# Ledger of designs, part 34: VH-VL binders against o94451r108to261

Target 1, 154 residues: o94451r108to261
Amino acid sequence: YSRPFAPVVHSRIRFRKSPFYDILEQFNAPFVVPACVGTRNTISFSFHVTPPALSKLLNDPKQYRVYLFSTPSETIGFGNCLMEFPTPQMELRINNQVAHANYRRLKGKPGTTNPADITDLVSKYAGPPGNNVVIYYMNSTKSYSVVVCFVKVY
Below, E stands for the ipSAE of ESMFold2; O stands for the ipSAE of OpenDDE; V2 stands for 0.75 times the mean of E and O plus 0.25 times the DockQ between their complexes.

## First folded at step 18 (VH-VL; framework fv_trastuzumab)

Design s5 (at its last look DockQ between E and O 0.60; V2 from the best seeds 0.00; counts 0 for: pae E 2.3 > 2)
Fold by OpenDDE, look of step 18:
Structure s5 (fold): chain C 154 residues (1-154), chain A 117 residues (1-117), chain B 107 residues (1-107)
Amino acid sequence: as target 1 above (154 residues)
Amino acid sequence: EVQLVESGGGLVQPGGSLRLSCAASGFTFSDYYIHWVRQAPGKGLEWVAYITPYSGYTRYADSVKGRFTISADTSKNTAYLQMNSLRAEDTAVYYCARWSYNAFDIWGQGTLVTVSS
Amino acid sequence: DIQMTQSPSSLSASVGDRVTITCRASQDINNYVAWYQQKPGKAPKLLIYRASSLQSGVPSRFSGSRSGTDFTLTISSLQPEDFATYYCQQYDDLPYTFGQGTKVEIK
């Protein structure tokens, strides 16, 4: 668990607008999930929930969620990025708990993948254990960028 | 008793440095956000910075970015504010405060920092 | 940044008076507002959080309310110990910002 002792300016990924939620804040700089073919790979990173976001999660839990977003790294520069996970068979863990989400897109319909709702696995206070993300995957032919975002749901 | 106690304030020349301390007692220090809030003489309150003592994440007001550093030592239940390149406008009483997720519920008594030639 | 415009800057009142202090947020911040009392030479003291929730140990004569982006602190019957400066604060977004303060003085 690495401690960030210096201010970090995050590069914001601009995802295509959804009618179901608004992205209010991005908690981490894009974390690159590298391509991996024929072998298994594991990546890990941590993110921080800001005090305002935590206040909202605690006081208005029905209105606010924490989503994990993914998009091909090559698309970040274009804006209006589409949701796509490295592989449908990946395993996502938040604070050592398995997150259950559908990482598949509808056949023939790009951009139909939903972000992973990890709200219930995110720590709801400033103390231990913090917030750690682990992704287990294999057979991803390209690199992806992953971010955790604070969203308002509709 | 839940308590925060600031120390380290004093007189310093412009361009100088000063390090403030905030000693916490009566609660689990690492479970909270710890903030610094300052108040210029006869003026209102200004948020300065916060730290998550456990994980070490920090954020700063634009007015102090690049000059101030907030840190914490969980083994000592103490937060710090390293202030460099001090300016006259940094003159204030500096409070450390505990954020209880909806408000600052615990405040220290404050320590005065005076930046003057 | 979110601005909290507090009014009035000062007011004079007598013991027993009803006192009202207002803060207007520059944008919709829901009910994420706190109120503090500060006496000379002392640190601020929390009175109200989440716009209308009374902090434990605070007298019931203090109350908070919200109407859109307008937030109000009310003292129903001013007591001698209530002469002080009051501040509103938003915590909808960083940086946290405070109102300019309202000094309640004895008439």
Scores: ipSAE 0.900, ipTM 0.962, lowest interface PAE 0.5, mean pLDDT 94
Fold by ESMFold2, look of step 18:
Structure s5 (fold): chain C 154 residues (1-154), chain A 117 residues (1-117), chain B 107 residues (1-107)
Amino acid sequence: as target 1 above (154 residues)
Amino acid sequence: EVQLVESGGGLVQPGGSLRLSCAASGFTFSDYYIHWVRQAPGKGLEWVAYITPYSGYTRYADSVKGRFTISADTSKNTAYLQMNSLRAEDTAVYYCARWSYNAFDIWGQGTLVTVSS
Amino acid sequence: DIQMTQSPSSLSASVGDRVTITCRASQDINNYVAWYQQKPGKAPKLLIYRASSLQSGVPSRFSGSRSGTDFTLTISSLQPEDFATYYCQQYDDLPYTFGQGTKVEIK
């Protein structure tokens, strides 16, 4: 037998730089959205807004936003990741409210998908009920990893 | 009256452990970020850690990461700081403090931890 | 980590003097600065938040200001009860960090 090796666990995703925002902080460890062919699936996870991020969201809301990012899990650790949602047949809910985002990507144009701006759905409060993400999806041929990030907008 | 009260400080040998408590009254502490800030005798203030008591999210200063664990019991309105593998440089008055989104507006009276042979 | 360099480390002043204490941040932190007063044997007390906003119940002789990465706490007319150590604190990013303190002694 070979000695078993621990799987690589990535605590952070590096996305391609944008001239329109800087990613300041990742609020959650990358959450896996498994492939789901010919069926439906639901995933959920929680995140919190850190104390300095909350101060900025409350005091300087024109400059600071909360974005949800997604990328194929297989690309993590192999360079800068591109923004891509699992499938156009998905629904994103933040704190039980439907987020309005464009989930489509265009053939031959990787990285044309914007992250979802979920700022107005995020609880700007340290206490209950917290912040929850639910994704309903179907027919995803790849596994995706999802993070919620604090960003500065230019 | 809004207050925080620390307890559990004392004399401990290097390598030992202590658990500090921070009891809140006059407000719902699970609505706030609760932090620990310490002050070595005759020295300045050093941020140690915070917790979101409802959700259980934590962050630690590098100097204590892996040795200290912050926790909360929302039914008792109390936060805890478990301190393990204590070192002489951990000697300080430990304050718990409420973060009001732009400042530490409520501080406890502090509890002294002395790490000495 | 963001460093807050506070000066002076100590000063002596007479009742009625204008006192200024400064902190310089190691990077741009906008106005995310608070100031605290600490008397011997007591916990810190909040004076100023968001660089220049006066906390409720704090005497109006205390004020704060910002110029770039330089922040000042001003006591316009020093009183005997203002003998204390003063700290600035940045809250732009974790870890939150404090200046080393300024001990104000009344002659």
Scores: ipSAE 0.599, ipTM 0.851, lowest interface PAE 1.9, mean pLDDT 90
ESMFold2 (binder alone), look of step 18: mean pLDDT 94; pTM 0.954
ESMFold2, look of step 19: ipSAE 0.536; ipTM 0.825
ESMFold2 (binder alone), look of step 19: mean pLDDT 94; pTM 0.953
OpenDDE, look of step 19: ipSAE 0.899; ipTM 0.962

## First folded at step 19 (VH-VL; framework fv_trastuzumab)

Design t1 (at its last look DockQ between E and O 0.47; V2 from the best seeds 0.00; counts 0 for: pae E 2.9 > 2)
Fold by OpenDDE, look of step 19:
Structure t1 (fold): chain C 154 residues (1-154), chain A 117 residues (1-117), chain B 107 residues (1-107)
Amino acid sequence: as target 1 above (154 residues)
Amino acid sequence: EVQLVESGGGLVQPGGSLRLSCAASGFTFSDYYIHWVRQAPGKGLEWVAYITPYSGYTRYADSVKGRFTISADTSKNTAYLQMNSLRAEDTAVYYCARWSYNAFDIWGQGTLVTVSS
Amino acid sequence: DIQMTQSPSSLSASVGDRVTITCRASQDINNYVAWYQQKPGKAPKLLIYRASNLETGVPSRFSGSRSGTDFTLTISSLQPEDFATYYCQQYDDLPYTFGQGTKVEIK
């Protein structure tokens, strides 16, 4: 991956509201995880924690988290997007550390997938190493859009 | 000694361009957010932009978006503010400031930018 | 944007006086407020962060407090070197915004 040195235009993905958290900020423009059938694929992107978010993560760690969200790309235009990952067998790495999350939804129950809590893996520092996301996956029949968001938890 | 020193201010005509510099010393430049804050003569403080020198991420106030570009050269411990399409209302003392996660703890002495015909 | 309404815009006081400056945030911003002192021709100087934490090297006569969305800077006993302009600043969200400033003048 390469770090961007130019302003990034963000398109906000509107996820269905949760009673457990509020999305306060989206850190990156939606990153497309392309469909991949019959082979493995790896995508990588970076995101930025803003100064206000970092202040909150440092000062009030119990109230604020960093979640990684995913939704089918085709649903973005409809709003109230449902949380869904490319495959339940995917591997997510934040700054080269494996994120532990359940990427599987309940069978027959859409919207039961939770975002991945990556707070503990996110660099809470303005300097190196920054924040990098790597997703290893295979056998995803659809394209997905992934964003990292700053949330307030309840 | 931890220090920020601005330079590059001066008189410029409306529509003109100017590039400010902020030289940092006494601390690890790439470990901090670097901001620009400006103050019109006799007025209050206005946040302009920030950059993370290490990763190069930036954000701007709406008042300068599309006209100003903040950048940094970590090899020189220097941040920059490229100002294009300058307007009279951009006239101000421009400060660079270090953000220490809870406040601007270090400020430069400022450099005056005057936009006038 | 979050507005920080600062009051008063100016005040006159004497050495030894208790001085109080207030900023009201347009929304709940927790305690993410800083206070600065600025003297003519000089850059702002940090006084208080996180609403009530005194910056290192700042005299103890300066203090900050919070009540809801109201933030107060207090100088318990004004000294000659304290005549200056003071600004509050929120850092709950971007853009960072400042109060209009309060000029503390000698009576």
Scores: ipSAE 0.903, ipTM 0.963, lowest interface PAE 0.5, mean pLDDT 94
Fold by ESMFold2, look of step 19:
Structure t1 (fold): chain C 154 residues (1-154), chain A 117 residues (1-117), chain B 107 residues (1-107)
Amino acid sequence: as target 1 above (154 residues)
Amino acid sequence: EVQLVESGGGLVQPGGSLRLSCAASGFTFSDYYIHWVRQAPGKGLEWVAYITPYSGYTRYADSVKGRFTISADTSKNTAYLQMNSLRAEDTAVYYCARWSYNAFDIWGQGTLVTVSS
Amino acid sequence: DIQMTQSPSSLSASVGDRVTITCRASQDINNYVAWYQQKPGKAPKLLIYRASNLETGVPSRFSGSRSGTDFTLTISSLQPEDFATYYCQQYDDLPYTFGQGTKVEIK
C-alpha cells in the first residue's frame, strides 16, 4: 500500500521571540506579496478580529494590540522568522486609513524592523466588520508573506 | 424591541439534516457577532459557532466542524445554522445569541432539535 | 480548551438567605468571566460581565468577584424570583465554555 505525500502547507508563521510582546493569535493565513521590480503593485486582503480578541482590545487596550507582520516567503517553514517589510517604498492602509510604521531595516542590523501596530485602525467600536489591508508597493525583490496577529505587549 | 427569534427545530433521524433560522429585530444586525449556543435537555450550555454577518467570517466548535455551517443574510437580518450528518448527541435546544463584546446579552427563545430514530 | 468547574451543583435556600456560587478556571483567564441566570424553559439572562461588573437592570443584590482563577457569584438576600440555575462562562478564548450550572432551589 503506497501513500501519496502531500506538500507541506504553512498556515502559520513562527517569528523570532521578542521580549516586548507575545503573539497570541494569527488572524489570517499567510498572504503572499509577490516580488515586484521596476513596477508598482497593489495587494489587498481581509481579516477579522475574533470575539475574545475584540473583548481584550476593548477592555485592556494598553496590554493587547494588533500587529501586522511580514517576512520573506522562502523563510516561513524554518521558524525563527525575522520581521521584514517587502520594501521601504510602500504604503500600508487599514480600512482605507494610512498606517504609520518604519518600513526600513537599519543597515547592518538584521531583525531591527518592528511590526506595524495597526490597533487604532482596526474597527473595534462598530462591531465585527471585516478589516481590509491594502499594500501599495514597488521594488520588492522577493516574495513576502504577511499576517495580522493579536499580541500581548509588555 | 431588541429580539432574536429562532425557528426550524424538529425531529430528525440520525444522518439527517435541518436548517435553523435566527431572525433579528430592534438592533443593527451587522454590528454584532451572532452565535449559536446549545443545551441538551437537562444539561448545561455548549458554544457551537459564530458568524460576522456582513463579512461572513465563521468559527465552529470541534464537535460540529465539518457538519454544521453558519451563514447570514443581512438583507433579511437573519442568521442560519445548516446542520448535516446529525447525531443523537446533537439533540438540544439551540439558541442564537448576540455577543456584546463582554457577554451574550440577547438570546432567542430557543428551538428544539431532536435526533432520534 | 478552558474548563470551568462550577460548584455546588445545587443548593437549597430560603428567601432572604445569602448564597454563594463558585467557578474555577483551568488556567489564568484574567477577569473574562460572565454570569448568567436561567429559569426553566427560558433562555439565559446576563447578570455579570468582566467578573464583577453588574449588567444594566440587574438588581444590586447580585455581585461577582475574582481571586486568581476562582470566581464567585453572590446573591446577598435571595428573592423569590432568584430561584433558578446559574452558569459562569469564560470568554478568554474559543471555544467559549460554561460551568456545569448551579440550581438554586427553595428549601
Scores: ipSAE 0.490, ipTM 0.815, lowest interface PAE 2.9, mean pLDDT 89
ESMFold2 (binder alone), look of step 19: mean pLDDT 94; pTM 0.953

Design t2 (at its last read DockQ between E and O 0.59; V2 from the best seeds 0.75)
Fold by ESMFold2, fold request of step 21:
Structure t2 (fold): chain C 154 residues (1-154), chain A 117 residues (1-117), chain B 107 residues (1-107)
Amino acid sequence: as target 1 above (154 residues)
Amino acid sequence: EVQLVESGGGLVQPGGSLRLSCAASGFTFSDYYIHWVRQAPGKGLEWVAYITPYTGYTRYADSVKGRFTISADTSKNTAYLQMNSLRAEDTAVYYCARWSYNAFDIWGQGTLVTVSS
Amino acid sequence: DIQMTQSPSSLSASVGDRVTITCRASQDINNYVAWYQQKPGKAPKLLIYRASSLQSGVPSRFSGSRSGTDFTLTISSLQPEDFATYYCQQYDDLPYTFGQGTKVEIK
């Protein structure tokens, strides 16, 4: 009683390479941020910091960071994805604290949007309360997928 | 006293199953990463798996993936290693250990698992 | 997987000798190395973390150092209680891996 042609579930996102950082690990399965036109929406998900990542975040916080990435969901699995936030009309919270990032893309320069550096808001602790992401947003004309990544910066 | 105590080791035939326990005392183990590390007789140390008891997140060495399952009961301050489809190469002393972000700072005394026909 | 090549596999030394044990990582692992002591029939005991940081309660005759991908554990003046097997461990990435061990015997 199998179902033919089941949808492909992407477990990872490959982003375009940057000279400023290397993505070492993706902490969560890509989380979908649905399109939302003319109304407000809220999404929430959690992520887990692995033991080697925690060691590096505690010992070398200038070299190792945690970035939140976003890309249009439809581009995943068809090559290198570009960093793009769902909408400039959004608020990102990590563990109930506002993260500050530039959500606007530069006109005529796709892929110039920086991921959000959320390192200082991440709980660097294996125990409670964990790590939670909340996005409040409005006027996203596409579906986006979000991943929190462990990165080495240069 | 901060302590980890393993139990549940023994002799088992290939293809068999065994469940190990790792009981923590003197600390709340859901505040830490808990790992299993094994040592074959006369050999070195091999990392097996870890659990984050608070979140339930787990990761396994390729040699045991699909056969071993790590779990935790936070109300009993205890982690478990369910070992299925055991093979001769799984014969080892199994240690549980607490990871304190730069090292395994607390180890149990180990429990011996022997897989032999 | 990151390999840790540890040498020597064994050594014999007299009380008071300086003993050096080395590990070489198969790739850059920064300073993410720990050293453990294991006595027969006992669990490993942490000595050094972050390549060179001495764990609380460990005698000051133990020290660690790094040069590139080469890591050393030094016992500046060997004592009779230092009879044990020593292991390096990398924690740069999973799976965590250990050197094969160095057995230190007292003459």
Scores: ipSAE 0.699, ipTM 0.886, lowest interface PAE 1.4, mean pLDDT 90
Fold by OpenDDE, last read:
Order: C-alpha cells, then sequence, then structure tokens
Structure t2 (fold): chain C 154 residues (1-154), chain A 117 residues (1-117), chain B 107 residues (1-107)
C-alpha cells in the first residue's frame, strides 16, 4: 500500500506574517493550481502530517491548527506572499469533506483573505486513509500555488 | 504480544551496503509511524528516520540523508532500512521503534551494524 | 536542531534513595518530552511521556515534571532493578533528539 519512495524537498512559500498565527511547518511542496477559463478544473494532492505536528494537534488542539494557503504562483519568488484563492467560487474538499471557508478577498484590498482552516477535516491518525485535498474551480485567470501548513494560533 | 524484531545487521566495510529489516507483530502495522533509532557502542540514542507504512511518507536525519532509505511492506508487516555508502560512524545498534504519538512505546531488540575495514 | 542537555552523566545511589535526572531543552518545547530506561544489552523502555504522564505498567516511583525548559525524571525510592541508563527525548520537532543519558549506578 505504500507509495514508492520519492525524496521530498519542499519549496517553502514565504507568506506575510500574521498577528493571528505563526506558520510552523509546510506539509507539502507547493501544488500548482493552473489557470483555466471557460472550463472546470479539478486538482488533487496529498499531504502528510508529521509526528510532531500530530502530537501537538492531539495534545494541544486549542493552540495548533492546519490551514490551507494559496497565493499567485508569480508572487512566490518575491516572498512576503499574500493569501489569495484561485476563485471565490471554488470548492475545497479535505478527505472528501467540504471545507467551509471564505475564499473572497475584499474588493481592492489585497491580503484580506484568510487561509482556510481545515483542521477538523484533517485525519489525525498515522494510518489510513491519509490526507487528501481536492479543489474544484473554474475561471481562474492565473496560476496559484497551494500549500497545507501547520500553524500555532494566538 | 506486540513486538518488533530487527534483523540484517553485520560487519561491512566502509562504502559498503546493508539492509536491515524490522518485522512487526501483534498490532496493525499500517496504523503507526515506524522509526529507526541507532546507538553507537557506549553512546546515546540517535534518531535516524521514520516512515508511515500506509502512505510511504518518510523523513531522515541529516546524518543519513542521501545514503539511507527507509521503506515498508505492509503485506509483510515489515519495515526496512537500506544503508548505502556506510561509514565508520554508522556503526551502531539499530533499533526500530513504534511511535504512539507521544513516545516510542515499542522497541525491537536491535541489530548491530559494524562498519570497519 | 533542538538540544537536550541531560545531567548528570552518571550518579551513584543506594536502594531507597531519591534520584533526580534533569534535561534542559535549548528552546521552548512545551511538554513534548519522553523518558526512557535502558539496561545493558537491552532496548530502551518507555517510562514517561508528555513530560509527566506515566506509561502504563511503569511503577509509580517514577515521575516526570517540567519547569519551563527544564525537565526532570524522579525516582522517589530507588529499587535494585532501577540501576540503568536513562534518556530524555524531545518530540517537539524533527529531528527527534535525545539527552546524552544518565547512568544510575549502585553506590
Amino acid sequence: as target 1 above (154 residues)
Amino acid sequence: EVQLVESGGGLVQPGGSLRLSCAASGFTFSDYYIHWVRQAPGKGLEWVAYITPYTGYTRYADSVKGRFTISADTSKNTAYLQMNSLRAEDTAVYYCARWSYNAFDIWGQGTLVTVSS
Amino acid sequence: DIQMTQSPSSLSASVGDRVTITCRASQDINNYVAWYQQKPGKAPKLLIYRASSLQSGVPSRFSGSRSGTDFTLTISSLQPEDFATYYCQQYDDLPYTFGQGTKVEIK
């Protein structure tokens, strides 16, 4: 059942600092959500909750969360990336469960979008089935990069 | 009885290779993180690597990255540690251990790997 | 990497003695610390997890505590079978790291 061995080198996305949380770990390499116009697209990827993160999620659930972040791919090289989802009408599923979040930013106000809190949908278990992300979207004019991060909340 | 049993240790020359096995019994192998931890003779404990047998995710200590590969066969309830480009400093008793979210609660008896010319 | 500085490296004690072993973490790691006992030629045995939780089957004479980044393993009354080497371990972050060990010897 195991996936074949593949070295994982994460390219960490540097998001703008938030006063509400600290990003402690990025669970997956940035997954590209390609642009699409006129058609619906679906992307899917898996991520791994590390043993330290899982320990924290289980033992201190009020202090730690799992957030899904998104940013335009073109901004990654600049650092200080802003949170932005491909489209406000997207559907996010974690382990086949719909995640409820506000994917819309305030008009004319970049950086006003919050990451999606997917903590309650994440499997907090070392065994099956693992953790899978599915994004359904359309009419995204540019490419986005998505990562799942382990955060400490304040 | 919950048990881990290591095997495959032995004497090998520097630059050589060796494959260790960790056979699990008495519990659902795929439900746990499986780790390797080593202990040089007369020294302390050093974490080496872990794997999630079901999904195959792995992480390694910097000291073994690029040289060691941890893997698992859920059909055999066995984890493996392929060790390549072995060095004298890799000489140690190698333990496999089950991680239960807060600690290593089950350990194998260990298998000795000696790297010497 | 997170360092766990364990002290003392060794100590001599008698049966019935109170024994205290300390590990200091190089940073705040909350209570994500475990303690193990190891006897010669044997694998480590889990004693304490989450800094102060006693593992099932472990005698109540063993206890763990935390004060900031200082973690303490205490044996309230040393028994003959307790002469061994003890290790602390942090699991706040990877790589997991262990203290250098404390050998408890018979006086």
Scores: ipSAE 0.915, ipTM 0.966, lowest interface PAE 0.5, mean pLDDT 95
ESMFold2, look of step 19: ipSAE 0.611; ipTM 0.859
ESMFold2 (binder alone), look of step 19: mean pLDDT 94; pTM 0.953
OpenDDE, look of step 19: ipSAE 0.904; ipTM 0.963
ESMFold2, look of step 20: ipSAE 0.673; ipTM 0.882
ESMFold2 (binder alone), look of step 20: mean pLDDT 94; pTM 0.952
OpenDDE, look of step 20: ipSAE 0.905; ipTM 0.963
ESMFold2, fold request of step 21: ipSAE 0.675, 0.649; ipTM 0.879, 0.874
ESMFold2 (binder alone), fold request of step 21: mean pLDDT 93, 93, 93; pTM 0.950, 0.950, 0.950
OpenDDE, fold request of step 21: ipSAE 0.914, 0.910, 0.912; ipTM 0.965, 0.965, 0.965
ESMFold2, last read: ipSAE 0.670, 0.673, 0.682; ipTM 0.880, 0.880, 0.883
ESMFold2 (binder alone), last read: mean pLDDT 93, 93, 93; pTM 0.950, 0.947, 0.950
OpenDDE, last read: ipSAE 0.915, 0.912; ipTM 0.966, 0.965

Design t3 (at its last look DockQ between E and O 0.58; V2 from the best seeds 0.00; counts 0 for: pae E 4.0 > 2)
Fold by ESMFold2, look of step 19:
Structure t3 (fold): chain C 154 residues (1-154), chain A 117 residues (1-117), chain B 107 residues (1-107)
Amino acid sequence: as target 1 above (154 residues)
Amino acid sequence: EVQLVESGGGLVQPGGSLRLSCAASGFTFSDYYIHWVRQAPGKGLEWVAYIVPYSGYTRYADSVKGRFTISADTSKNTAYLQMNSLRAEDTAVYYCARWSYNAFDIWGQGTLVTVSS
Amino acid sequence: DIQMTQSPSSLSASVGDRVTITCRASQDINNYVAWYQQKPGKAPKLLIYRASSLQSGVPSRFSGSRSGTDFTLTISSLQPEDFATYYCQQYDDLPYTFGQGTKVEIK
């Protein structure tokens, strides 16, 4: 006999806690970055900064930041996820500006990768064109899920 | 002259529907968050919803989620509040307001919605 | 939801009086508080944002302050045009919430 099952849909990603920041809000539903072996791929998506987050970013920019997180899609829903970028062969652009982050995985040390601090690239206004994320990448052997989060840093 | 003007209020029976309009003038409508805030007669203020007009992103208070829909037409500089499944407790003056990053700095004059048989 | 407990619900005062109105937040909301004035049949008007910043065009007799989770609106010398209802509002998180209002009436 056959047993159909519904696909698992995760609207949020729960990351392992950090002593350096608290995740206050996730701005987008997890966006899938498909596996891509032996070729290039480009993905893009948008997010909006909510009114309370915008107020805090404008008024208290040392304490409040916007981070981009990534984790292997397969790990979501099986406990706290670790921060990991799809591949070191990638470029992240926020509003057409190159973000500076360390995309490299340290061998034997999963979860040592920091999320990308994109705060200075994020529009501090409600109006157009909003906030656009573009990832150019090559040689990601897994699918990854990407979220942009509002964080409080310590 | 920066203005917001609400319209579309009136008397409606419980379970009925009504659509409110919020017409903006004197500023670039698509640059701001537009909110609805309501005030029951003789009572205080209650936040209802917001929209980002250029992108269509919205959020709602729990008391109206699933019944109210906020939308915008940037070509008309107008936001809308579609209110369905209206209840007596939805009776209020409905204000639209511009969020200026730290406050509601521009309010419309309000439009009265009365939900009664 | 963040509750804003405003007091008093009403007060009676004379022209020239110093008036204070308080709001207490149910949690730490930093300085993300605005104050509004509302006259009968009119929309609210912004007075104060970020707890203590005076909105452009608002008379300097209005001021706001914060002590922890307690926020105060002060009118240093009440004028005839100041008889109205006053509301505090938190904007630390959605849903935005308001105090219950304080009606300032002529003694």
Scores: ipSAE 0.335, ipTM 0.776, lowest interface PAE 4.0, mean pLDDT 89
Fold by OpenDDE, look of step 19:
Parts: sequence; C-alpha cells; structure tokens
Structure t3 (fold): chain C 154 residues (1-154), chain A 117 residues (1-117), chain B 107 residues (1-107)
Amino acid sequence: as target 1 above (154 residues)
Amino acid sequence: EVQLVESGGGLVQPGGSLRLSCAASGFTFSDYYIHWVRQAPGKGLEWVAYIVPYSGYTRYADSVKGRFTISADTSKNTAYLQMNSLRAEDTAVYYCARWSYNAFDIWGQGTLVTVSS
Amino acid sequence: DIQMTQSPSSLSASVGDRVTITCRASQDINNYVAWYQQKPGKAPKLLIYRASSLQSGVPSRFSGSRSGTDFTLTISSLQPEDFATYYCQQYDDLPYTFGQGTKVEIK
C-alpha cells in the first residue's frame, strides 16, 4: 500500500541499450530497495502510466510494453547501467498479482538479466486501483534502484 | 449529460494568483485523465497540465511548471488549477477537458483569465 | 517537443467545396493525432482521433488520413456550419501539442 504523492522530478536511469527494446519513458523516480541481510524486507511504491503511454498500450499492444528495471544504486552515476535485481529469490507483485520473471543473470554473466515484463499486470485505465509495486526480498548486500519504464519492443 | 463547467476566471494583476475550478458531471470523474488547455486571445491551443484524479499524479507544461498546480477532489467531481505568479502571457481562456484515451472528447466552455496591470 | 506544422493558416471556400487541411509532425508519431473544430466563442469539438477514426456524431463528410508524418483532415463537401477554425493535435508524447490552426472562411 502506498499513498498518492505530489509530482516529483524524476531522475532518469540510463540503462545499456538493448537490441530488443527502446526505453521511451520512465514512470517513476528511482525507488531505492535497501540492502537487507539476515531478514526479509518489503518495499512498496506506486507509479502512473502517462496518457500517451496508455494510448499506445491500448491501441498498439504488440509494440509497447511496461518493464520493471533494477540496477545497483551505486552504478547510477556511471550511466549505461546493467540490469540486476536485489536477489534471484525475490517476489515481485504488481497490483497484488505476482509477476513472473527470471531475476537471475545468465551463467553468472553480468548484464544478461532481462527486465521484468509487467505489462499484463499494469492497469490499463486512469481510474482505481492505479499501479502498485511490491517487492519481497532478503539477503541483498547492496542497495538497488528500481524504475518502471515504458518501452517499445522489436 | 456528460459535462465539464469551468469557473473562477477574472482579472488579476501580474504576480497575482487565481484558482480555477472544473466541475464534472454525467460521468465517473475518477476514471479519466482531466486536463487543462488554454487559448490566448486570437491564438491557438496550448496544453497546460493533467491530473489523474484518483491518484493525484500530475504533469505540467514547462511554461507553467512551478507556478501552476492542478488538483482534484473526487468527492466533489471537481478539478482545480491554482495559478500563482501570473504573467501577462498567461492571459487566456482556460478549458478543462476530459481525455478519453485517444483525444479530448469533452470540453468545458472555458473561463477567461486576464492578467493585466 | 513534437511540433505540428499546420497548413494553411487560413483558406476561403464555398459551400460544396472540398477542403483539405494538413499537419506535419516533426517526428514519427504513428497515428496518434486528433482533429478538432472550434467556432468563435466556443470550445473545441473533437472530430477525428487516431488520425482517421471519426468521432461519434460527427458528419461523414469529415475524414482523416495519414501518410508518414503528414496528417490530413478533409471535408468532402463544405457545409455552412463548417466555417470554423480547425486544429490538429498530437498525443504521441507529452507535452501534447497542437497545430497553429486553420481558419476556414466563406469565399
């Protein structure tokens, strides 16, 4: 659960380019997922889909998606950030529905983690309940920053 | 009947403030994006801001950012535009409009705001 | 920002004439364009959305089309009530932007 908040200036996270999609818009300011060792933690935040993005999701659903991105907070200042989730055992919920994604990198290779496709769980209209993100995790030794982005897929 | 009705316009001095209201009826207010669009006398249309009434999320045109605040009261089916630090170039008819995912399908009749010394 | 360059700024026509108004987008915006009609002292009225979809209740003499970044509003046979100012609008990205408008006057 999260409360409505006033407009915030978004800090854009620059991820490495992908041949599979283009990031068109970032819906929320980076939300910090703090390090957590030895215990479980839960974070929650909300985001909204802009009118242009919603129009595209409704009219051209095959071309546009909503992805959840994650990167170590310490890397944001360097640009070309790599996808990395707090832990491969995390649980992601969008609007109380479990998002199914692979949070592991491929064979321990950095930069091979894909963003979580949460398009089907995102509300497709301006009314309630909106869009709420909940992440359950434990044993994350670093702080991570999470953003929800509007993407065009190829 | 689906309707939007603006009010609150008037004459104000530069640097002054004014609060506009947009009363909605005939539809579920909280299900739509509500926008303000303005039109200077004899000029074209300029998008000003929008709000998601249910959540309170907002976006603004750069020309009004930091000076205008859009808000909504879902219990009253009313959107507002608080205008501070008004400038002569803010002189315009201010329309509230409902965004129906593909266009502005419902407009109010507008309320005139004149900023002049 | 996305610019919508609308032309012409004004035109004179007679009842029964075919009228064409064009907007060129500064970039590829797909078909995310709407057209509005505005009469003096009145709010804009939606005519076309998604570049070519006719709004409910709008006469069939109005139509919209797209060619790349060029968008056209056509009135097949101008009627007396059609003398007004017309605006295109893009909704591909924020801020929403409008064309400069085209005033259709009686010849």
Scores: ipSAE 0.907, ipTM 0.963, lowest interface PAE 0.5, mean pLDDT 94
ESMFold2 (binder alone), look of step 19: mean pLDDT 94; pTM 0.954

